VHH binders against F-box/kelch-repeat protein At1g67480. Designs and how they scored, part 42

Target 1, 376 residues: F-box/kelch-repeat protein At1g67480, of Arabidopsis thaliana (Mouse-ear cress) (q9cag8)
Amino acid sequence: MQAFALSGKKRIVNHGMCFSKGNLDLGSRLSENFMDDPLIPGLPDDVAKQCLALVPRARFPSMGSVCKKWRFVVQSKEFITVRRLAGMLEEWLYVLTMNAGGKDNRWEVMDCLGQKLSSLPPMPGPAKTGFKVVVVDGKLLVIAGCCMINGSLVASADVYQYDTCLNSWSRLADLEVARYDFACAEVNGHVYVVGGHGVDGESLSSAEVYDPETCTWTFIESLRRPRWGCFASAFNGKLYVMGGRSNFTIGNSKLLDVYNTQCGSWHGSKNGLTMVTAHVEVGKKLFCIDWKNHRKMSVFNAEDETWEVVALPLSGSSRAGFQFGKLSGKLLLFSSQEETGQCTLLYDPDASPGTQWKTSEIKLSGSCVCSVTITA
Below, E stands for the ipSAE of ESMFold2; O stands for the ipSAE of OpenDDE; V2 stands for 0.75 times the mean of E and O plus 0.25 times the DockQ between their complexes.

## First folded at step 24 (VHH; framework vhh_6fv0_2)

Design j1 (from z2 with S109Y; at its last look DockQ between E and O 0.58; V2 from the best seeds 0.00; counts 0 for: pae O 5.1 > 2)
Fold by OpenDDE, look of step 24:
Structure j1 (fold): chain B 376 residues (1-376), chain A 120 residues (1-120)
Amino acid sequence: as target 1 above (376 residues)
Amino acid sequence: QVQLQESGGGLVQPGGSLRLSCAASGFTFSSYAMSWVRQAPEKGLEWVSTISYSGSSTDYKDSVKGRFTVSRDNAKNTLYLQMNSLKPEDAAQYYCATGEDEFYGSFDYRGQGTQVTVSS
């Protein structure tokens, strides 16, 4: 007499709590009403903006904390223009440094005298490599890159913005295509991203442009051939893409691709560099450190598309790499290797022949990963 | 000395197919991208297609996309161009060349060429 144990499956009626999607439409009604209040009581807003423009740059975060209208003004493009007209613009150098252990990245900020200022808030997102940094409208953008997740390299589409006036990070719209080791530059207030490696490590030919006004990325004409490890520079409203590697040749590409932002088309030239370890634009010149020889600098003149070579005033191994900075129209060369005692070099392109090189007193707390100079 | 020898050209009707071959010698064939270029009567040299050194990547002139296929056999030091759906405007002397399409169609080495004629 086998006792059939009727196991009564208690149907737990999961009462689905309908969490009413409360329309947190809270985001869009930034009440336009604060714009009707005077910026400074008793003053016209134009005069008030001029008054605020006279405040030192180091005090901008405090100004942004006064009220919403002050915050809006301080972060605006117009405010930089007002400061320019007032002769109050300050140039600051932002340097991403890496410690000897390679685990901690920190942004260091220096004024025009090379004095260290307060550090930036921690950069949002995971630690990445293969990202690019650009400046647009006084903002620092950190774009895409890759990180190791569970032993696999993962490409990112994430874009973060640092407001140098408000000392705050925000997230922008993601790229259409996640990528790392791509070319990036600002041209006429727009940010261009070109080539790189995609999510599967494939070489990309796609290019995107960001419009800060619309806060959107859009595709532009693709490169003729995919390339990774390339870099970009902007001259005379054109985007120059140099260096990198493609699957078509063994080694690095010497092709120069130029994008005309007005016509929306690419044209090519043979007068490119291969891979560079560092590059910086100063005036109408592009300064580059070649990956094969770190004892000379290649200088591109965008006006005639010619190259010149400038020897570095260094002895020893040609494998010691440099990263660039710029301050007050001068080049800064930071050692990429933590060799204790290496001085920052300064190159003045406007100095008399034989006097262009000097030693800078600027010292970083770690190795330079990248740098940007922002005027506000 | 670098030598490139094209073959496989001929007379074909519109809509027909040809397969061109290029035998390469005198250099490490597997280390170089290879290209096909063509020259029609009274026209300049024009780029047609490029294939990477490994054969993993290919590029084509827009007018031949979907109709032409470039391939290579590195073990045989041979470059190929399969041409399908041939048009009268495809009639030209076809050359294999070393390197990728550089802006302005300059190649360091090219063969003697093979003639492709497309006529009804």
Scores: ipSAE 0.022, ipTM 0.434, lowest interface PAE 5.1, mean pLDDT 84
Fold by ESMFold2, look of step 24:
Structure j1 (fold): chain B 376 residues (1-376), chain A 120 residues (1-120)
Amino acid sequence: as target 1 above (376 residues)
Amino acid sequence: QVQLQESGGGLVQPGGSLRLSCAASGFTFSSYAMSWVRQAPEKGLEWVSTISYSGSSTDYKDSVKGRFTVSRDNAKNTLYLQMNSLKPEDAAQYYCATGEDEFYGSFDYRGQGTQVTVSS
């Protein structure tokens, strides 16, 4: 009877180890055996962690290969906190680029000076569109999307995580509802997904939140109306959902759905923006490019919930597609690779008028699909 | 200019029925969700029902579900509310309005209203 219980108990513990690289404090017997060894012989573990926190970020995968205890420490949320307090956090730019036709996607990685770094391993799983990316706890999540199967567009619920400290991908828990063309953002360490299209092309009002500590998705209050083709941004503990369409109206929606994570409820207004093709959050402002007007940015100020306009410094009659990145509190503007003569632009929203735009040395090898900035 | 004209109100006994209509002009009716709202004396505006632009989806306040039916005829630019099993609590001025409901702010346009009174 003990033999059956021991094998089942041991297998369950090993199964839990396979599903998540985060939060190794869950009491696994296999994971805990290495915690009795000193991290560095001759040093208290608290001091050793501070020493490890001073190592350049580029060396994190090597550190995780030293032993199981170093791997556990490098993956931990405590390690990121120690690096933050020591002033050692490094900001890297991750850009997903695509060749013509979307056949050859890859992640390019650059430091804050635009210098190319090691490439990411290929994303696991089938090629998809309509997925979203987000950063939480120094990790890149690639969420859901859809693909064509037997002539039908099929929504996915899969979620993949890239661990910047170990340079590896793993699979996380699936969404409760498969979706694509949904809104996604991080708020206070949790990841929210809202709306989109479901398995039969169904327009969704459902929303879910991911808690990295429990490694689970749970439903939150649904949107008032189904919404798809939308995006989300986070400010002051609130999730702002804009753009896209609703089943209840044909017209492009200026509707703004705002979820307050403190009280767990939605508020609506007509203070949104329609037809957004690119957006980025810098500071307390949201920068958007309209499909119809590529010569300016619409800028949302979260503090007073007002909109402003910032002209793009474009010469001639450019009609280029744009995508955003960000680095060091500044906005990067990537043009389509098919646009002649256009370089990456840098916008500093805190600089004096007349000095806010500069050229950037950052060059992409393809069209920007999306970008994230990861600090570790 | 948007115009919404309600009609069909009147006096009915409890348990009776009324059919309200709303003639719409000055905009592309078939592109907008439409709502019915009502206001009782000394009360604020209360959402009753919403219908999608095509008429394929409807939504109702809980207190009227199963008794009221919203519909539209996009060829005639007309919105309807069939009210059955009327209760004294349903007595109010009823308005036709553009949009989904007050969740996203006040309705941009509403008509002049039609009075529904319910008395024994």
Scores: ipSAE 0.104, ipTM 0.556, lowest interface PAE 4.2, mean pLDDT 82
ESMFold2 (binder alone), look of step 24: mean pLDDT 79; pTM 0.801

Design j2 (from z2 with T98V; at its last read DockQ between E and O 0.52; V2 from the best seeds 0.00; counts 0 for: pae E 3.9 > 2)
Fold by ESMFold2, fold request of step 26:
Structure j2 (fold): chain B 376 residues (1-376), chain A 120 residues (1-120)
Amino acid sequence: as target 1 above (376 residues)
Amino acid sequence: QVQLQESGGGLVQPGGSLRLSCAASGFTFSSYAMSWVRQAPEKGLEWVSTISYSGSSTDYKDSVKGRFTVSRDNAKNTLYLQMNSLKPEDAAQYYCAVGEDEFYGSFDSRGQGTQVTVSS
């Protein structure tokens, strides 16, 4: 089999012949040939990318170790597009679990059949709570949060990205404002963070957006009122912020703050939801478990801004808590009660009524804290 | 059923003062933010002030800030608005309402209102 190790970048510098009058400056490099080593010797780079797109996703770290050019290609948006066109996209479920002692978290990774893959390396820094996770450009980001330092709760502004090619975490630009228990979502390739608690424990109205192209956070218009313990979802270029509380309410109001990313402004309504214990987007709908009633889901349709209710298939008087996962357009409900055994439910929102619920064989090694789904 | 009854309106000279009250019943008053809104002739409802459920936080429209003071007595289920240094532009029908402000849409529950008239 051909060895794919290519341990260098080689450039051949040719001074131009008759081309020296282009955008000439005091330097004489205007007509030089720029040459990089091929991705695969003997193949045009377009063909090589098509060949690389056929490699199973589990091998991306190995591919990223071949050379800097392979790492750049595997991390690129173009590569995801080539894999999509080749029918090779793979959907993986990433679940942050907490062990029985309640002290340690780890990321478990599963394929679309629910079969376990390797765990991620530990997140950097001290154990934190009140952070948020998001996916942008096929990458997992873990944003901010707080930790206990010398008996005091300290908000963080740090942002970490999991690099699939290196199987490692790296640090991105810090938030402008340290925060925890804030709302977070991705809208059209940008990451938004809204509200939460700051370094003094104060409720925040500030909001920021991350642009992966410039690698910077920028303030956007602040919320009308500070909001914490809230959550966010994205639909049609808009950021919907719901739930939580402020100095003005105890969480008993259905206030909805909507940021239109095209206009750069907020508008409000009373068509939100109070406190929730879990939420997830599937397709064009937002699924929520209401804080007051754990035996149903409230479902928001962003196209007409209406709510409907779906009952959970629970027997007896058990008050089981759930956390959401999603896989292949279907909802996973992970139970937090260990005494009833692991009871993972699967909900297909597109199936006919009466056939939407099934039991899933997915098994977690601990309690689900949060989950994301990444297609690459 | 939410019931709100405003009182304390009347005629007053420019620069004068007036204190409005709103008696609330039919809901757990101490669990909700409360607002004052007003409607001048041939105008829509205009938000004036909001007070938090506990009374610990307040917010005001810029044009009334420093002149108006909102307060509440949760033991008596009563909302108040102290209006000082009144101007002709403050003349309106004043309503109390459940909720935070007009940014989130029309107030669903409000009283019948009390008229404030400012004229020489």
Scores: ipSAE 0.233, ipTM 0.659, lowest interface PAE 3.5, mean pLDDT 82
Fold by OpenDDE, fold request of step 26:
Structure j2 (fold): chain B 376 residues (1-376), chain A 120 residues (1-120)
Amino acid sequence: as target 1 above (376 residues)
Amino acid sequence: QVQLQESGGGLVQPGGSLRLSCAASGFTFSSYAMSWVRQAPEKGLEWVSTISYSGSSTDYKDSVKGRFTVSRDNAKNTLYLQMNSLKPEDAAQYYCAVGEDEFYGSFDSRGQGTQVTVSS
């Protein structure tokens, strides 16, 4: 009489947080009918788009409120292309800041001069950690992560998008696998998510790619080894996954996994970096802060495939955490710690030796959690 | 200097079993993943199996899954490969190597190898 222990899979009924019906319905099928109307009466639509492209970026939300067709144009990838051709692109810095209490996270926006602009609407969803942020087609994506619910760590598959042109948040398709502490990067207009921890805290080898055109996540080839705490960068149409840990390596992994997006395959190298606390790509260089040494950054030059070490002009506690930003081809160094009054540092990679570091006038309202630079 | 010495190879019939051993010295054995690789006549070096530094995780070439078992004794600085249900295609010089499998690069730090022959 073999007692079949029916392991009752408790379906955690995700109590649908009634997000109030804010206008998240922006994904409504714009009825094709509004596309028949001229964008600007008396002008061909191509010329009208060029006219709209000359409007300052700060006015894009207002343009999006004019009519459905204007909204459609302003949010489109094509619009960024038209602005590029017109020489009207504006680079803005978006920084997620956390207050000293860790309870108030907000996105701050700065222009190319470091002037503070209006804040973003509140980010939807619960406060999370272990999430990643990426930029694709002028949009900010906040991907997955984890939160503490009733004393348990809960992995998320939620993906939120902020449209910088419309100043609005929307929810995208969920990841196939909920995860936190994973690698993420944009490559050729696609968003890749690799590794991390799953819902049970298991190490993941699975990787997913998001296609903005189809609004879908799909699995790609899995990593050879499950990895967590790794980061990703993109060079020459390839995805590079570095740092983090695996069950096979003691401590932090130096293994490099490279995904070729053309052939859809991984290859590996032993020439990777260990776990980094911060990384950013500026031009053809990758800047990294090693978790063991916060007084130096490692710089990878993609042109000659060389590494250099650059000292950080920091005095004080070696425990100070930092985050990177970028603006106008310069590296920004933000403090990730609550110490009110740390100056933002700017590194100019093109400056003469000994003059690369300067103080930036950029002041955050709190500690930097993460940052992205978005051009539109 | 890293030293690896393989043993336990021999002649077996198809369906037979062998247990390979690798004695390691000259490095902190317990700190490294270890791999088995093999080279058949007129073939290149191929990865067979990897075991994590702690022995808690293992990985295998698909063709040997379910037949081969990698293990280690960190106290003895010894790596093992239990090979069951041996096939003629498994005949090769088997090497112990330090580090991850071929996915992450070459196995330059390997021993002299031990010969496995599978014949009726």
Scores: ipSAE 0.397, ipTM 0.754, lowest interface PAE 1.6, mean pLDDT 86
ESMFold2, look of step 24: ipSAE 0.136; ipTM 0.591
ESMFold2 (binder alone), look of step 24: mean pLDDT 81; pTM 0.821
OpenDDE, look of step 24: ipSAE 0.314; ipTM 0.701
ESMFold2, fold request of step 26: ipSAE 0.153, 0.087; ipTM 0.616, 0.525
ESMFold2 (binder alone), fold request of step 26: mean pLDDT 80, 80, 80; pTM 0.808, 0.814, 0.815
OpenDDE, fold request of step 26: ipSAE 0.346, 0.359; ipTM 0.729, 0.729
ESMFold2, last read: ipSAE 0.171, 0.018, 0.113; ipTM 0.614, 0.464, 0.590
ESMFold2 (binder alone), last read: mean pLDDT 79, 80, 80; pTM 0.809, 0.818, 0.809
OpenDDE, last read: ipSAE 0.023, 0.373, 0.354; ipTM 0.482, 0.737, 0.724

Design j3 (from z2 with T98A; at its last look DockQ between E and O 0.47; V2 from the best seeds 0.00; counts 0 for: pae E 9.4 > 2)
Fold by ESMFold2, look of step 24:
Structure j3 (fold): chain B 376 residues (1-376), chain A 120 residues (1-120)
Amino acid sequence: as target 1 above (376 residues)
Amino acid sequence: QVQLQESGGGLVQPGGSLRLSCAASGFTFSSYAMSWVRQAPEKGLEWVSTISYSGSSTDYKDSVKGRFTVSRDNAKNTLYLQMNSLKPEDAAQYYCAAGEDEFYGSFDSRGQGTQVTVSS
């Protein structure tokens, strides 16, 4: 009664989920009979997967509840590939919003047309700040951060994962070093965290990488200097870390630290920004809002390490409080200031000059803390 | 005007020790991270060590870790480098430097230097 049969066989399912190699060993690598049952009685599994790939993404949690084999298929990278080839991929925008006072956070979900879908289940654990979010393998990770304990900020090592196919949260391995206000990005299926503040507020130079296949964090080469309040972006197998502060300089750092994931080493230059309040990667470019209260955004091209400027279409006084989202290769600019008259703008970098900015009908129920886009 | 005066260099045997000093004036010393750099004959400048403006954090080139200790006395506007277990490859003109991002750019606050020679 715990699972549905997928074939004419009548079975009681007692076995937990098992991930094993795709080819069956004559020994005992795959001992569960349910993986040998057909996905759909009367169809070869390849044909059945094609049929399942036509189902709207909103139904994935229901499909995953049919039986263990359906759940396994819906979570697989092969299924995403089949949906991509069938033209069925759906892009959803996930936005973490915060009400006034900073206590009531929730994840809101929208489709590519801006239509609200549903909210995520509540995040586990205590309310935190200074955490980072990243997408890897179609899953949303919420990494570390800090919370108040006895009037002091205390760094966390906790990592939580939201599975879009199951609509549920789970806990992953902790970081080796608790941290907040650190840099974080995904590079080629691995998650990197760099710097930040540790327990007792100390400045960190340490960095770690998460391998989703081994489910472990391991140290990589440390930065030359401790760095916090920084951010990371990824291009062509490299991790770019910029912004923030170091104990070794007065004020904000101009350093651009680049980690080459193939050779495992850092290289530095002075070609960064001093402070960035919002950033987003679209294509091969990094878009940043500088803290200097400019009515512009700075755009970094990682291929030649050059910066250019794009004017923001603001008609009033410049206000701090912008955050980025992205959707369908375009940028969303969220504003929390009421006087602007328009809360969300859309920038299309591929549109002709003079038509790149539009207003968006996307409305958030609070201030944007962060956003991600997940395609499945 | 910024002035930096290095001293304490000399001739030592391999495995010996020296303590370098850098007297600073003409700026608010406690507001700047300070670095030691060195230059061997026909070589470019090589970063050796840096200490944060408060003295709370230090960093070293890998080849000198565990042998060299950088320190500062902000009340005396003085930077120090204790060099132990000296090797022939440590022989160079040693300079102190101040300013933003000294490890990646100009050493325009650099002093005249002090020579360290390690001989057989």
Scores: ipSAE 0.006, ipTM 0.334, lowest interface PAE 9.4, mean pLDDT 79
Fold by OpenDDE, look of step 24:
Structure j3 (fold): chain B 376 residues (1-376), chain A 120 residues (1-120)
Amino acid sequence: as target 1 above (376 residues)
Amino acid sequence: QVQLQESGGGLVQPGGSLRLSCAASGFTFSSYAMSWVRQAPEKGLEWVSTISYSGSSTDYKDSVKGRFTVSRDNAKNTLYLQMNSLKPEDAAQYYCAAGEDEFYGSFDSRGQGTQVTVSS
């Protein structure tokens, strides 16, 4: 009489935490009612906006705390325009740093003089890698990436926005497709995401565009080949996608794919780079550090699609890596290794030949993961 | 010098099958993706299929998906295209090309081609 032990499969009732779609549509539910009140009593709103535009950038969070209408104005794209017209724009450098233990990532903020400002609030979500950062309308976006969960790599579709004026994080709409190690750039106020690895580690050919006005992601024409590890830049209203790998060839791709945002189509060129460890746009040039040689920069000119090489004023191992920053039209090079010294290099592309390189006084508290420069 | 030699073309009835071959020499065949392209009369060169260097990945023009199969033997430096359920619109000169479709249908390194004719 063999007792068949009925192994009761405990149905783990996945309590689907209904994360209530708190439509933090903070944009749409601004009750029409507060818009009828004057921004500043006794002043027309246009004049009041001009007055607020004269306030130093460091005081914007305080202004946003005055009332809902002030908060609305300070976070608006229009406010940046008013400040531009008033000659009050301030450029700040935002740097994500990692400590020596690799466990603590923090955003550091510096003004145009390289002085450290107050730290950002903690970035929402889990610690991720393979994400991209981009600036749109004075906001910092942290897009997708991956994290290790229970020994498995999990791709994310999460998008977080930091408002530099209000010093606050919010969650945006998720990507249509979760991905990591993809190309990302802003073009004409829209954010493009291209390629990468998907949820199963597969190479993606899909591309998406975010419209800040509609707060939505939409698919655009896919790449001809799936591509991961690529990077993107924007010039003259076009999206340039470079580098990366596909399953079709050995090694890294040298293809340059260009998306025309007006006609919604891709065209290709052979004038691309393979893999880069860092890239940054300064003016009409794209500066890149090639993964094979960290003692030179490759500089792309989008006007004629040509490349030039600029030697770094450094000696020693070519494996010592750099990350880029930019401030006041100058290129910043942050050492990724502690051994190479803590000195930040500055490259001035407009300086006379032989005088382009200087040492910067900017010091980071850790290794540079990524950086963005935001003007507001 | 890169050499590509196509073979296996011919006359076939609609719904018939052909198998094309391409013998490659003058380069490390196993290191490159390979492609099939075709040119019909009074038409431009069009991409048909690509296979990865290892043969693990394949891609096809939408009009040939499910009908054509690209394969390779790296030990023999040979590329293949199995064409089933052939249609009149598949009639063309077929070329083997080294590499991927980098320029949306333009290939610099291709053979002399093999003619495929589909007629009742």
Scores: ipSAE 0.054, ipTM 0.535, lowest interface PAE 2.6, mean pLDDT 84
ESMFold2 (binder alone), look of step 24: mean pLDDT 79; pTM 0.796

